VHH binders against C4-dicarboxylate transport sensor protein DctS (dctS). Designs and how they scored, part 4

Target 1, 216 residues: C4-dicarboxylate transport sensor protein DctS (dctS), of Rhodobacter capsulatus (Rhodopseudomonas capsulata) (p37739r437to652)
Amino acid sequence: TLAHELNQPLAAIASYAAGGLNLFDQPEPNLTMLRQAFEKMGAQARRAGLVIRRVQDFVKKRTPQLAALDLSEVLAEALSITAPVAREHRVKLASLIEGRIPGVQADRILIEQVLVNLIRNGVEAMAEGPRTGDDLTVRLARAGAAVTIEVMDRGPGISDAVAASLFDPFTSTKSEGMGMGLNICRSIVEMHHGSLSHGPRAGGGTVFTVTLPVPQ

## First folded at step 1 (VHH)

Design n03 (framework vhh_7nfr_2)
Fold by ESMFold2-Fast, scan of step 1:
Structure n03 (fold): chain B 216 residues (1-216), chain A 119 residues (1-119)
Amino acid sequence: as target 1 above (216 residues)
Amino acid sequence: QVQLQESGGGLVQPGGSLRLSCAASGFTFSNYAMSWVRQAPGEGREWVSSISWSGDYTYYADSVKGRFTIARDNVKNTLYLLMDSLKSDDTAVYYCAKEVDYYETFDYWGQGTQVTVSS
């Protein structure tokens, strides 16, 4: 439910605020931990905002609002939003930006939703299944006339049986609330004239690849 | 300010062994995955090996698998590459690389250490 999914980041904000106050009241407060508490509150506030936008966009069947988009900026926001759930499950979030990434024509809110959903799915796959590593890495690179975003987890991988239902709406997601599944991600990417694919990650896990065209 | 300083390179005969070290400073070493990357003159970069932030998981390029071992000491802030059964094709400058944070747009590399495998 919306209430449930929205109450989670709000509860986290309240928790970090209480913890921050306790740290502040110590004779020699740990300023690094205090800063982290504020950063985590900010991330959870952004998560609450994303939940609201996601629900509104899904209900309205939003037409993409295309504008020049800096994918590295959107990736930074997506990683910030997903950092709390990654930390909860002992998953290190990392990014690798290779070279200059050209701007793409895209809807910021919709692309952010895709990245958040793919990162969250990877973290949850690592949390509830056997994992082959403790990192989730997102790579940005230019490949010819396209930009690729690779979300690489260290979970158990995808079986052929799971692959057959992977893109079904409300299937293959452990997200609370509406269950924004991979099929919604695929639809968003396809509306941007891109593609979403998956494959095995070297060393174990799964790679989800989003490909978006570079404007000509 | 991230600083990475490699050492341990040199000239070695085919079939020989070397141990490379990378001293890291300016960041919380235990929070980042670390990698070894090599580059021969006039060639592109080739990823060699990576180790997770915890040290629990290691990864190797097929060209070095079974011959090289990556390790880290999170107390000493040091990354290692133990190289056995060296081949002439392993000749390159070896660089220590830090995992990129989500707000960064480039890798952090050291000065490199030259490994030459030749008779």
Scores: ipSAE 0.000, ipTM 0.166, lowest interface PAE 16.8, mean pLDDT 77

Design n04 (framework vhh_7nfr_2)
Fold by ESMFold2-Fast, scan of step 1:
Structure n04 (fold): chain B 216 residues (1-216), chain A 123 residues (1-123)
Amino acid sequence: as target 1 above (216 residues)
Amino acid sequence: QVQLQESGGGLVQPGGSLRLSCAASGFTFDDYAMSWVRQAPGEGREWVSSISGSGGETYYADSVKGRFTIARDNVKNTLYLLMDSLKSDDTAVYYCARDLYVEYSDTYGMDVWGQGTQVTVSS
């Protein structure tokens, strides 16, 4: 997690401080070792600052421009944007709209980015590992007081170990920073008072579920 | 074909300036955010700057704020990076990329990349 990434340099600072105090309490303190302890503390503090800066850069604060949003229209645009990469990897994109989907109060650009990110993530999972099929399907449905968007891939699925680090902004199986993209999605969905979750897809693969509240 | 082609790189002395260009073809340019990414010798890719499809929003990495300016000409389908007060640590291959996420400093949403143009800052 982010906490683990930040706790590493903080724990190192605490350790160097404790070691420095032990050296200070000696009858003839080793000044060279004390200097090194302070130098290492300074380096770890700078490292912690870089971790914070990277998270801030990753999750830019945008004031949401909330308006009544037609999710089926946004989904159509997201599928259009992702069609070229899906074709390149021989993934068939499909949509399933179940019943009438009510409008939600949401920022169109931010929700479109969530959909594009989740669809690209599914396509890349299918391209990189064993797949159980060639379709990636996005389902829209109403569930009580919420609308659900399910992005369903046919990739290898997610192990418990991978699941624990999916939303860690510094954990990635690819050097492209894939884990940071999912953290952006979670942040955007939470801005909209929704939730982002995942689970196994029947027949193999993964389902990412976005839940958004219906205005009352 | 969807393609991006960079130009304008070269050798420049510290404190100098360069203007990079990226010619886009094969897609509706103003529908997409565009970004610059650099890769220094032996290092990973570093996001530099992004601009929204309309040009109304721009974002910069902290390392280049105040020195670099990103711009686009949607009539000419061209992206620009104006680089001022260049430092030796700006030495890298600079790539332009089509980007789905203008607000965020990562490469995850980048799906089309140019071949890159070399920028070398040395005395």
Scores: ipSAE 0.000, ipTM 0.103, lowest interface PAE 19.5, mean pLDDT 78

Design n05 (framework vhh_7nfr_2)
Fold by ESMFold2-Fast, scan of step 1:
Structure n05 (fold): chain B 216 residues (1-216), chain A 119 residues (1-119)
Amino acid sequence: as target 1 above (216 residues)
Amino acid sequence: QVQLQESGGGLVQPGGSLRLSCAASGFTFSEYYMSWVRQAPGEGREWVSSISSSGSTIYYADSVKGRFTIARDNVKNTLYLLMDSLKSDDTAVYYCATDFEYWSGEYYWGQGTQVTVSS
């Protein structure tokens, strides 16, 4: 439920606040560790905000609000949001940021929702089907005039039959809460003049690739 | 019930290297953020490095960045700290700690392993 989804980040904030206060009470407080506590609290607060925005955006068809976006920050947020569900299903989340990633013109909320949904899809594929490994890795890299985001799972892969209906609204609709399906993710990416594709992952599993243009 | 066992410390000369290990038991290691903390003689505890449950997020103290590498093996329930280019200022007892319980006000520490850097 919404209450359940909101209570989780709030409980995490309370936990990090308690730990941070214990650090403040030490004779020589560690400022770097305190910074970590505040970063973790911030991430959980943003997660709570995203849950609220997801409900609002689902009801109100959003006109994209394009702005310069740091994809590495959005990826970090998406991983933070999906960490509890990955942990619940015993999936190890990893990220690979290759080189300096330029800013892209994108709607932060919509791109974050795309990443969250692709990561959740990978986690669920690994949880419900036979897996070829235990990691879900997101790779961020620049390729010429584009930035690529590859969400790579170790699930059972996609059969030709499933591939034919992957972007069908009835088969790709997210079944968790107010989430969106792969069809909506594709529409969001295309709205940003990008593309969403999929293919097999070396060693087993699936790769979902989001490509976004670099402004000129 | 949570047990953390550090090992790998010793006496090394400046510029030397050491690999610290922490064997964890009594909890689901793969679900916890893990940290290395050190305490030099007569000084307070200094945070060194942290690694998220999946290994995707890693932090280092400025004093060790570029010289130390934190890693974990969730299959073996083991945390590592690879220390290169050791300096006399790195002399301390190094502790393995659970980050989640620290942030919850219950911080589990191991017994520590002594690292001494001197000529």
Scores: ipSAE 0.000, ipTM 0.096, lowest interface PAE 17.6, mean pLDDT 76

Design n06 (framework vhh_7nfr_2)
Fold by ESMFold2-Fast, scan of step 1:
Structure n06 (fold): chain B 216 residues (1-216), chain A 121 residues (1-121)
Amino acid sequence: as target 1 above (216 residues)
Amino acid sequence: QVQLQESGGGLVQPGGSLRLSCAASGFTFSSYDMSWVRQAPGEGREWVSSIYGSGGDTYYADSVKGRFTIARDNVKNTLYLLMDSLKSDDTAVYYCARHLYIPSGRYFDYWGQGTQVTVSS
């Protein structure tokens, strides 16, 4: 997680600082060891700064490259990318495209990553807890002035406690940071003037809904 | 501006070796983590290996650990995948990908055209 990545260099800095203070308080301080302590603190501070900058770089670096996007094509690619992890966890991936889906103005790469993250999250939810079925279905449909993408899993659902921290970038329930991905997905979708929400799936599980505006 | 170009694929027998290369241009190569991702016929994409921009840390999928080595040359702006003890299951198109930093996973913003690796007797 980000918290884990940041806490490691911060803990190292605290350790070297404590060691350096102990050396400083001695009658004849070992200047070589003091220098090494400060050099190691500097290195760990630079490492911590790099972790922070990587998070900030995502917010700053990518101006959305909006173009007419066929969401059916992006969905097909996201399903392709997630097929191996679904197969590993014995989850059947399905898609449901309802009617004619208009093009949207969106950044293909960013929207694909949103879909990949939501599908992986659903597969992992089905792997970890009781499941009400073996399918994960992605539904694509037009709803008024918007296109909706619903990622529907058969996992245990989301408790009120988990829902409160679901979009917190520093509260990950996964060793690989999957919980932090939901916050990034929300930011990407909002960048596109859309919304990301969740709710219970009929028959059990969770639905994550991405809504993107249709150009007027 | 960003371009990634793979080379080095081909047909080999089981137990053989190949070295894939990816020539990068249009960006500061050393500032980006890089990955190899493969796609077998009729299958989804599978992440294979990643390397930090500095070249210090490398990561591998369990299916390739001990057999594949990822490396980079930041002076030549080139990414490598050294493949030993190839198996029929390694048959795939191999893509070079530039890592998009998103804390939650292995995400990529630019991909090469791919290079075909076929392992068959």
Scores: ipSAE 0.000, ipTM 0.180, lowest interface PAE 11.8, mean pLDDT 78

Design n07 (framework vhh_7nfr_2)
Fold by ESMFold2-Fast, scan of step 1:
Structure n07 (fold): chain B 216 residues (1-216), chain A 119 residues (1-119)
Amino acid sequence: as target 1 above (216 residues)
Amino acid sequence: QVQLQESGGGLVQPGGSLRLSCAASGFTFSYYAMSWVRQAPGEGREWVSSISEGGSYTYYADSVKGRFTIARDNVKNTLYLLMDSLKSDDTAVYYCAKGWEDTYVFDYWGQGTQVTVSS
C-alpha cells in the first residue's frame, strides 16, 4: 500500500512532465495546458510528500505531534492541493472564514490529510453523481468551546443505505487502491478530542463537520 | 484508556510456527481496524498485516504473504497473528496497533512481544 500510494503520484508526475515537455517542444506551445501540467505535478508532489511525512512520523513516534495550529493556513494548503482535481471536474472551491479562529492543539499533517480527504470526497461525489450546484465550500468558525470546519459539497447527498456504511472500512479503505477512508478521518479527529459528523446541506448536497476543542 | 497487551512470542527454529495474541481494552474493539507491526534490532518499525473491523478484509506485507494469517475475535476483543514457515528475518518485537497500515495512523501501541527465529 505504501508503495502503491507513492507510485501513483510519482507516475502521475512523470506523465505530466512528459506531456509538458511535448507541449514545450511544439512550434506553438499551449501555455494554458503547460500551466495545468505544472499545477497537476505540484499537487501530486504534495500528495507524495504527505505520504512520506506520515511514514517518517510513524517511525519516530506512536502518537500525533500536537502543536498550536493555525487552521486557516492548513485550509489554504488543503485547497491548494485539491484545486487541480476540482478544476478538472468543474467544481468551484470556496472558503469562508468567519471571525478570528483561535489556534488549536493539533497535528498539522494529520489534520491537513483529513481536510484533503473530505474535500476530495466532495469533489468526487459531485463528479460522479447528479449535482445541485458547482461549489464546494469550506467554512471555519468558532462555536463556543470548539472550532468547526464544515466541508460542504453540492453532490447528490447521502442515502440512508450509504449512511449506514459511511465509516465502514470494508467499502472505503483498501490497500490495493484506496488508502484513507472516512473511518480513518474520524479516528484522526477523535485523537484530537474532536468529532466528525455529517448532514444535509441547505440547497442540496452534504456537509461534513469537524469539531476541534479550543484551548481555554 | 486504551490498552493493548501482546503475548505468544518466543524462541523458535526456522520453519517453525508461532501464534501471537493481542488483548484489547479501553475502546470498542469491533469499531476499529487492527494491525501488527514489528521492529527488528537496529531497524525502524515495519508494518506486517492489517485486518478490517469485521474481519472481511486482510492485508499483508509482501515479505509475509502466504506465511502469516491475521485474524480477530470481536467477542473476546482479541487480535491474532498466525506465523508459519518462520525465517531468521522474522526476528523482531511484534506490536499490536489500533488502525490501518495504509495511513500509518497508529495512536495506541502495546508493550510488544519478542519473536526470535534462530539459525
Scores: ipSAE 0.000, ipTM 0.107, lowest interface PAE 17.3, mean pLDDT 76

Design n08 (framework vhh_7nfr_2)
Fold by ESMFold2-Fast, scan of step 1:
Structure n08 (fold): chain B 216 residues (1-216), chain A 120 residues (1-120)
Amino acid sequence: as target 1 above (216 residues)
Amino acid sequence: QVQLQESGGGLVQPGGSLRLSCAASGFTFSTYEMSWVRQAPGEGREWVSSISGSGYSTYYADSVKGRFTIARDNVKNTLYLLMDSLKSDDTAVYYCVRDEYLSYDTFDVWGQGTQVTVSS
């Protein structure tokens, strides 16, 4: 995890600092050991900096290129990309397009990545936990001044405890090898003046809802 | 049985070129963003490059922009790093890493690494 990766060098720095302080009040301090301790502290500080830089670079990799986007087209592409993993885990992918969906101003690549991530996470949840069914359905609908994209899985659902930490970038579930890195998906959606939320699916499973504003 | 296996490292003189490969197995390769991360002797990890699942989007650390190219073959489940104009500062163990698709806790699977040494 990011938290684990950052806490390791910080703990090492604290340990070397404590050891170094103990030597300053002792007769004949070992200068070679002190130098090595300071060198190791410097290396660990650099490592912590690289972890932070990696997170910053990840967030800033792409400037959003907003253009009129047909959400049904990007959904079709996302389903195509995720079809092999769904097939591997015996998950039936379906889409429901409810009525006429207006175009939205969005970055196609970023929205596609959000959809792929949500669909893949739903498939993995169904693969690794108890299932309430074998379908994963993505629904497009207009809700007033917004368009909603609902990714509905038949996995075990999300407990209140897990739900509280879902969007924490420094807290990992790690139970199934999934980081549940929904915080970046949320950031992308919010960058588009939308929202990302979740809730229980009728009949069991989870619904992740992406809401995007309709152009005025 | 998720596995990443690097190859292609070696000794090369400054200005030389190398192509690293990473064979992936045990997961649907095309749905994951993949990255290269390096670690020089006695130093911390440095992110080098990332590529989106489709291969459309590529990202590079400032230190390697214009010299390195990341690529993938989703039919062969293979990730590549093409390294041109190598410098002594590029000496490191290079790791193939699987990212969670667009997540901050991104490095959930690591290969064993391949050594690149650039020496005159």
Scores: ipSAE 0.000, ipTM 0.169, lowest interface PAE 14.6, mean pLDDT 77

Design n09 (framework vhh_7nfr_2)
Fold by ESMFold2-Fast, scan of step 1:
Structure n09 (fold): chain B 216 residues (1-216), chain A 122 residues (1-122)
Amino acid sequence: as target 1 above (216 residues)
Amino acid sequence: QVQLQESGGGLVQPGGSLRLSCAASGFTFSDYGMSWVRQAPGEGREWVSSISTSGGYTYYADSVKGRFTIARDNVKNTLYLLMDSLKSDDTAVYYCARGTYEVDYWSDFDYWGQGTQVTVSS
């Protein structure tokens, strides 16, 4: 995974630092080996940077094509894409569209990726941890000058300690890849002048809320 | 205008040797690290080797360690790849690229040459 690829250079940096400290504390330190350790640390730090850039380039490879988007159609497609993995993990996918949902100016493919990522993350959370129910529900509603998309799972929820680092690159307490997916979702939503947040779901689980502005 | 021009490729038998050169122009060569990247028929690009700005530090892919040597001449603005003990698996188009990193990914390199074909065959 990308998280594993990032952890490898970070572990190497820590190892070279520990080795360098051991050499430095000797009465006659080997300066050539110390220099080589620092050069290798620099190379590993640059590799870590490239891994992070590769994740961010995922969004940048798609020039945003903003057009009037019907979110209910995009949601239907995202649910279709995720139905097999949900069924495999015994998760019931549901959608709830409350009232008339206005069109938003958005890139269809990028918003679909956000929905697929958030639904997959919810399904995986329900599969890997204790769960309070079998449904994952996506709700569409209008809230003033914005449309909200709420992806609501019945997984174990998010602890306060994890919440502070949830959107940091590759910080994840769940299966590999979740932290990367959330960071990509945040980037896409911010590109659309929206916001991505999370909170507890009534009855147990987590709600991820995407807010997108309505054109006026 | 940045330009990188490879040369020195060709047909060689297994166990043979080749020396690739890359002539750089349009930028201050000594300010940039350099790399070699190859692409075998029907495969993606594979990073081969990198060299620091001064030439003091070199990095190699595991597949070529001990067989290939990367070098540079900052006076002549030229990058080299000396290839010994060539194997059929080394058959590829070899590209000169601007960048210094020991990575499996080449998308971080900002300028590339046109490539030079290396074929290792009997």
Scores: ipSAE 0.000, ipTM 0.088, lowest interface PAE 18.2, mean pLDDT 77

Design n10 (framework vhh_7nfr_2)
Fold by ESMFold2-Fast, scan of step 1:
Structure n10 (fold): chain B 216 residues (1-216), chain A 120 residues (1-120)
Amino acid sequence: as target 1 above (216 residues)
Amino acid sequence: QVQLQESGGGLVQPGGSLRLSCAASGFTFENYAMSWVRQAPGEGREWVSSISGEGGSTYYADSVKGRFTIARDNVKNTLYLLMDSLKSDDTAVYYCTKLGWLPYSNFDYWGQGTQVTVSS
């Protein structure tokens, strides 16, 4: 999550500050090492700022740039981007493309981010909880006037209790770690006149389904 | 600042009972579903139980269904887990959490939890 990604540079800053204070409190402080500690703190603060700015610019400033989109190409890129995190957690990424998938009018970068976020969430679910298998599969298919993208994990699944609260709104909170990722995905899909839903996966796990309309 | 403080753990013999508590502060408690999650040594997190914000809906993992009861007091901002007929495989650190987007993925829990040990 964004909060986890921010915690890394913030923890590094705290560590360098503690080390710098230890050096400063010595009878003859090593000024070269102290300078290096401040330089490292500055670099980590700048990194944290870039992460925040990138997220803000992406969700607040970006206007959807709709164009004819090949979802197979976008899926391939999303799988490429998420391959390292999947490998780290021993998750096998797979894709199933059923039939000919028509082009959709969509913003490539925004739809790619939806897929990356859903795939990453599935991998993290499989890493943190008990899993019913090692694959995370993304399925593309046409269903009537829509194209469906199903992100299917082998995590512990979503209970009926959790399903009821999954999309509960947060009252004016600005916490990126508290469900911003899935809300952002839903907003992006809805901007494309589609829908985002979820359900149980046959054999265990969860399916997140994105539907996008086919242009007439 | 969200804060969750668990208590009530301890050592009990198989078949014993414990009541866990979680004191919550820093958010509008009654607006959020709450859960208990446990972690045994060397194992991943296991979701145990959830309760809706108003307390009208409760859900349990199959391993604890019929033995555990989740409850909440929205006036006192406190979550409870009443544990009956404890078994050795219930031994774990228990955390209360406000659920993230995925119940198994983005748990938002704080504090050290409370240790439950079931052993003779």
Scores: ipSAE 0.000, ipTM 0.114, lowest interface PAE 14.6, mean pLDDT 74

Design n11 (framework vhh_7nfr_2)
Fold by ESMFold2-Fast, scan of step 1:
Structure n11 (fold): chain B 216 residues (1-216), chain A 121 residues (1-121)
Amino acid sequence: as target 1 above (216 residues)
Amino acid sequence: QVQLQESGGGLVQPGGSLRLSCAASGFTFSDYWMSWVRQAPGEGREWVSSISYSGGSTYYADSVKGRFTIARDNVKNTLYLLMDSLKSDDTAVYYCAAEIETYDYGTFDYWGQGTQVTVSS
């Protein structure tokens, strides 16, 4: 529910504020940890704002609102949202940002929904079948005139038979529980003039690749 | 109290090798992903390598892949970085960092003091 989704980031803010105050009162405050506490509070405040905006946009049937977007920031928020389900299934979430990532023209809420859905799908794949490792890693990198976001799980992989039904709107939407299927993710990415693909991960598992163009 | 102490840095010729160590205390080392992060003169911090809590998964920046190896000893609570074929571009202060499982994954919760690596030009 909204109350549950909103209470989680608010409780986290209260916790980081208490921790930050304790650090502030130390004889020699650890400025790095203090900075991290403020950064984490800011991230949770943004998460709370996105929950409220999602409710409002759902009612209004949101049209894409393209603006300059920092993908590193939206990735951090998506990882924050998916952390509880990852912990429940004993999946370690990690992110790798390779080099300087240019801004892209994108709708923050829609791209966040894509990332949350892909990460949740990876966690669920690792929960349901045999896994080849405990990590789910999201890699952010520049590839020529595009930026790539790779969601890499350690699940059983995708068979050729499953691949044929992967973008079935009825089946994928129903199985995900959150009401968002891979077909919706593909549509959102294509709306941004990008692409969504998948392939095998080295060492086992699946990689879902989101490619978004760099503005000229 | 959490503490990370790096060692093993120094002056080395291009093509040489160094092994960095990071001694961890004050937390359950085997419950954390560990990373090496470096900062070159006049530049920002750059991620170098990460290792999972069990050592089963390792990751490397493209600039060091094939030359550096990350390892850990959970019995000794120690993280290692073996650096081969060193280049002048590898000159930096190297930091040991630990990430706890929080809502803000990908941020480093504990940092060491750093150890200086200088590759003579």
Scores: ipSAE 0.000, ipTM 0.103, lowest interface PAE 18.0, mean pLDDT 76

Design n12 (framework vhh_7nfr_2)
Fold by ESMFold2-Fast, scan of step 1:
Formats: structure tokens, C-alpha cells, sequence
Structure n12 (fold): chain B 216 residues (1-216), chain A 122 residues (1-122)
């Protein structure tokens, strides 16, 4: 996983720092070994940077295959993909389609990845933190010249501190990883001339809103 | 190299029973959740059942709940599906699948076996 590839250099940095502190605290520190510890920490920091850049470059290199897309079909597929992890955590997945949803010009695979990532994030938030309910609901609706997709969880919500750094790739409150998944979702949505935002859910939890333009 | 090999399929009469097995190799079996997915002729794939990495949690599609039982043996690296009270509608190719994680898709079936045919017919 990306989190695993990133955790490797971060763990190495922590290990070299601990070793360096042990050397520093000796009456006559071995300065050669201390220098080597710092050099290795620098190399691991550069490795971590390359991992992040590789992920960002992958999103940029994929040219969207835009076609008329039925968001209801993509939502059904995303719910099927995430059903096993939702069942494991006793989360009830639901969908709410309000009115006639027009087709959008979008890349099916990329939009499906956004939905799967947002649903998985919601399920994990409900599994790891206090819950205000058992449902995770995805709502599709038309709002003027746009279609909105709302992924609504019943997790603990997002604190002001976390909200300020939500799309920072090094900031994560999850046991499994970094916030890079949300950055990738934002990039994909922006490639489609849409937007990704978040806010509190009525009754507790978080709502992630994807907005996509209606074709003209 | 990840490898999943199903066995135990065959022809059975309505109301009969079958036990499917899936032999796993090439990965740490006890670290992955596993699933059974079926595909009837000319139709899409239908998820049937999943089991957690420890075997402590099991999940079933409504169409098979109460009739099928999923189990695993982490010492033998084998997944099982015990099928009771089989119906004609259960006729399908049954696939063993490993649940994986991808940065793009999240959780999904990342490796599939070749499948084993189950035919329920008089």
C-alpha cells in the first residue's frame, strides 16, 4: 500500500533519530556515526518525497476517458465493491437518488475510484471512532447546473484542527494511512471541472460533497 | 505468486449439498479476508459470502443466508463454502477471491481463482 511504502522511510527516520540521540548522550559522542545517522535520515526523507510525487504524477498522467456516464450505475458498483468492508464493520450502506439525474461527461473508472475511496473513508471513520448511527448514505441529486453526490457517514466528525489539514498528505487520524486518498479524490474531481468539499452531517458525522457540471 | 485453486463443484439435485474448497498459496493467507463470488451463464458476478482474516466474522448474501456456510482453515490455507438446500438458481461458476486494497479503488477482490462449476438440476 502507499501508506506502507511511506511508513517505511518514516520508521527508518525515527530509528536513526533514536540511535543518534543515544550517541549524542554519551560522554564522548561518536561524531562519525552521528553524521551517518543524519545522512541516512536525509536520504529517507527524500525517498518519502519521491513516493508522494509518484502518486501525484500518476493522477496527472492519466488522461480522462470522458463519456456520458450514468452516476446511478457507478454508485451501485461502488456500493458493491465496498459492501464487504461495510459488513465487517457493521455499517449499513444506503443510497438515495432524488429525482431524475442527468448524465455527466466523466471517466467511469476515475469517478468510481472517488466514490469507493469516500465510502471506504466513511466506513473506517465509523469503525475507528465513536458513532452517531449505523448508516452510511450516498445521495444523488441535481442542484441547478450541477449534479451533487453526497457521501454521509455517522463517524465522529472532523475537528477544526483536522479540517485545517484534511488534504495534507502527511496528516491522518486513521490507523491505516495518510490523507493522500482525499487529495487524489480532489484531483480527479477537479479534472472533471467539479469540486470536492466537506461539512458536518445533521445528527452527527461528516458529509463529503462531490459536485459535477451538467453537460451543455 | 498468488494462486487460488477451487474444487468440489459438480452436478447435484435440488435439495442436495456440496462443499467447495479453495487452496491458497503465494501469500500470507491468515492476513487476508476472503470471499466467494458466483456467475450464472450470461449474467454478471454476484457476491455470495465473505469471511474475515481470523474467521471470526462471516457475511452472506440474502439469497444464500441460512443455506450456505463459509469457513476457513488458516493452518491449511484453505477456504470453504458449505452449500445446503441447493436450488436450480444456485447454478453458476463459483470463484474464490482474495480481498485486497488498492489506493485507487479501496477494498476489492484483487485475485481470483479459475472457478468451479456447480450445476443444480434434476
Amino acid sequence: as target 1 above (216 residues)
Amino acid sequence: QVQLQESGGGLVQPGGSLRLSCAASGFTFSSYAMSWVRQAPGEGREWVSSISDSGSYTYYADSVKGRFTIARDNVKNTLYLLMDSLKSDDTAVYYCAREGYDFWSGYYEDYWGQGTQVTVSS
Scores: ipSAE 0.000, ipTM 0.103, lowest interface PAE 16.3, mean pLDDT 78

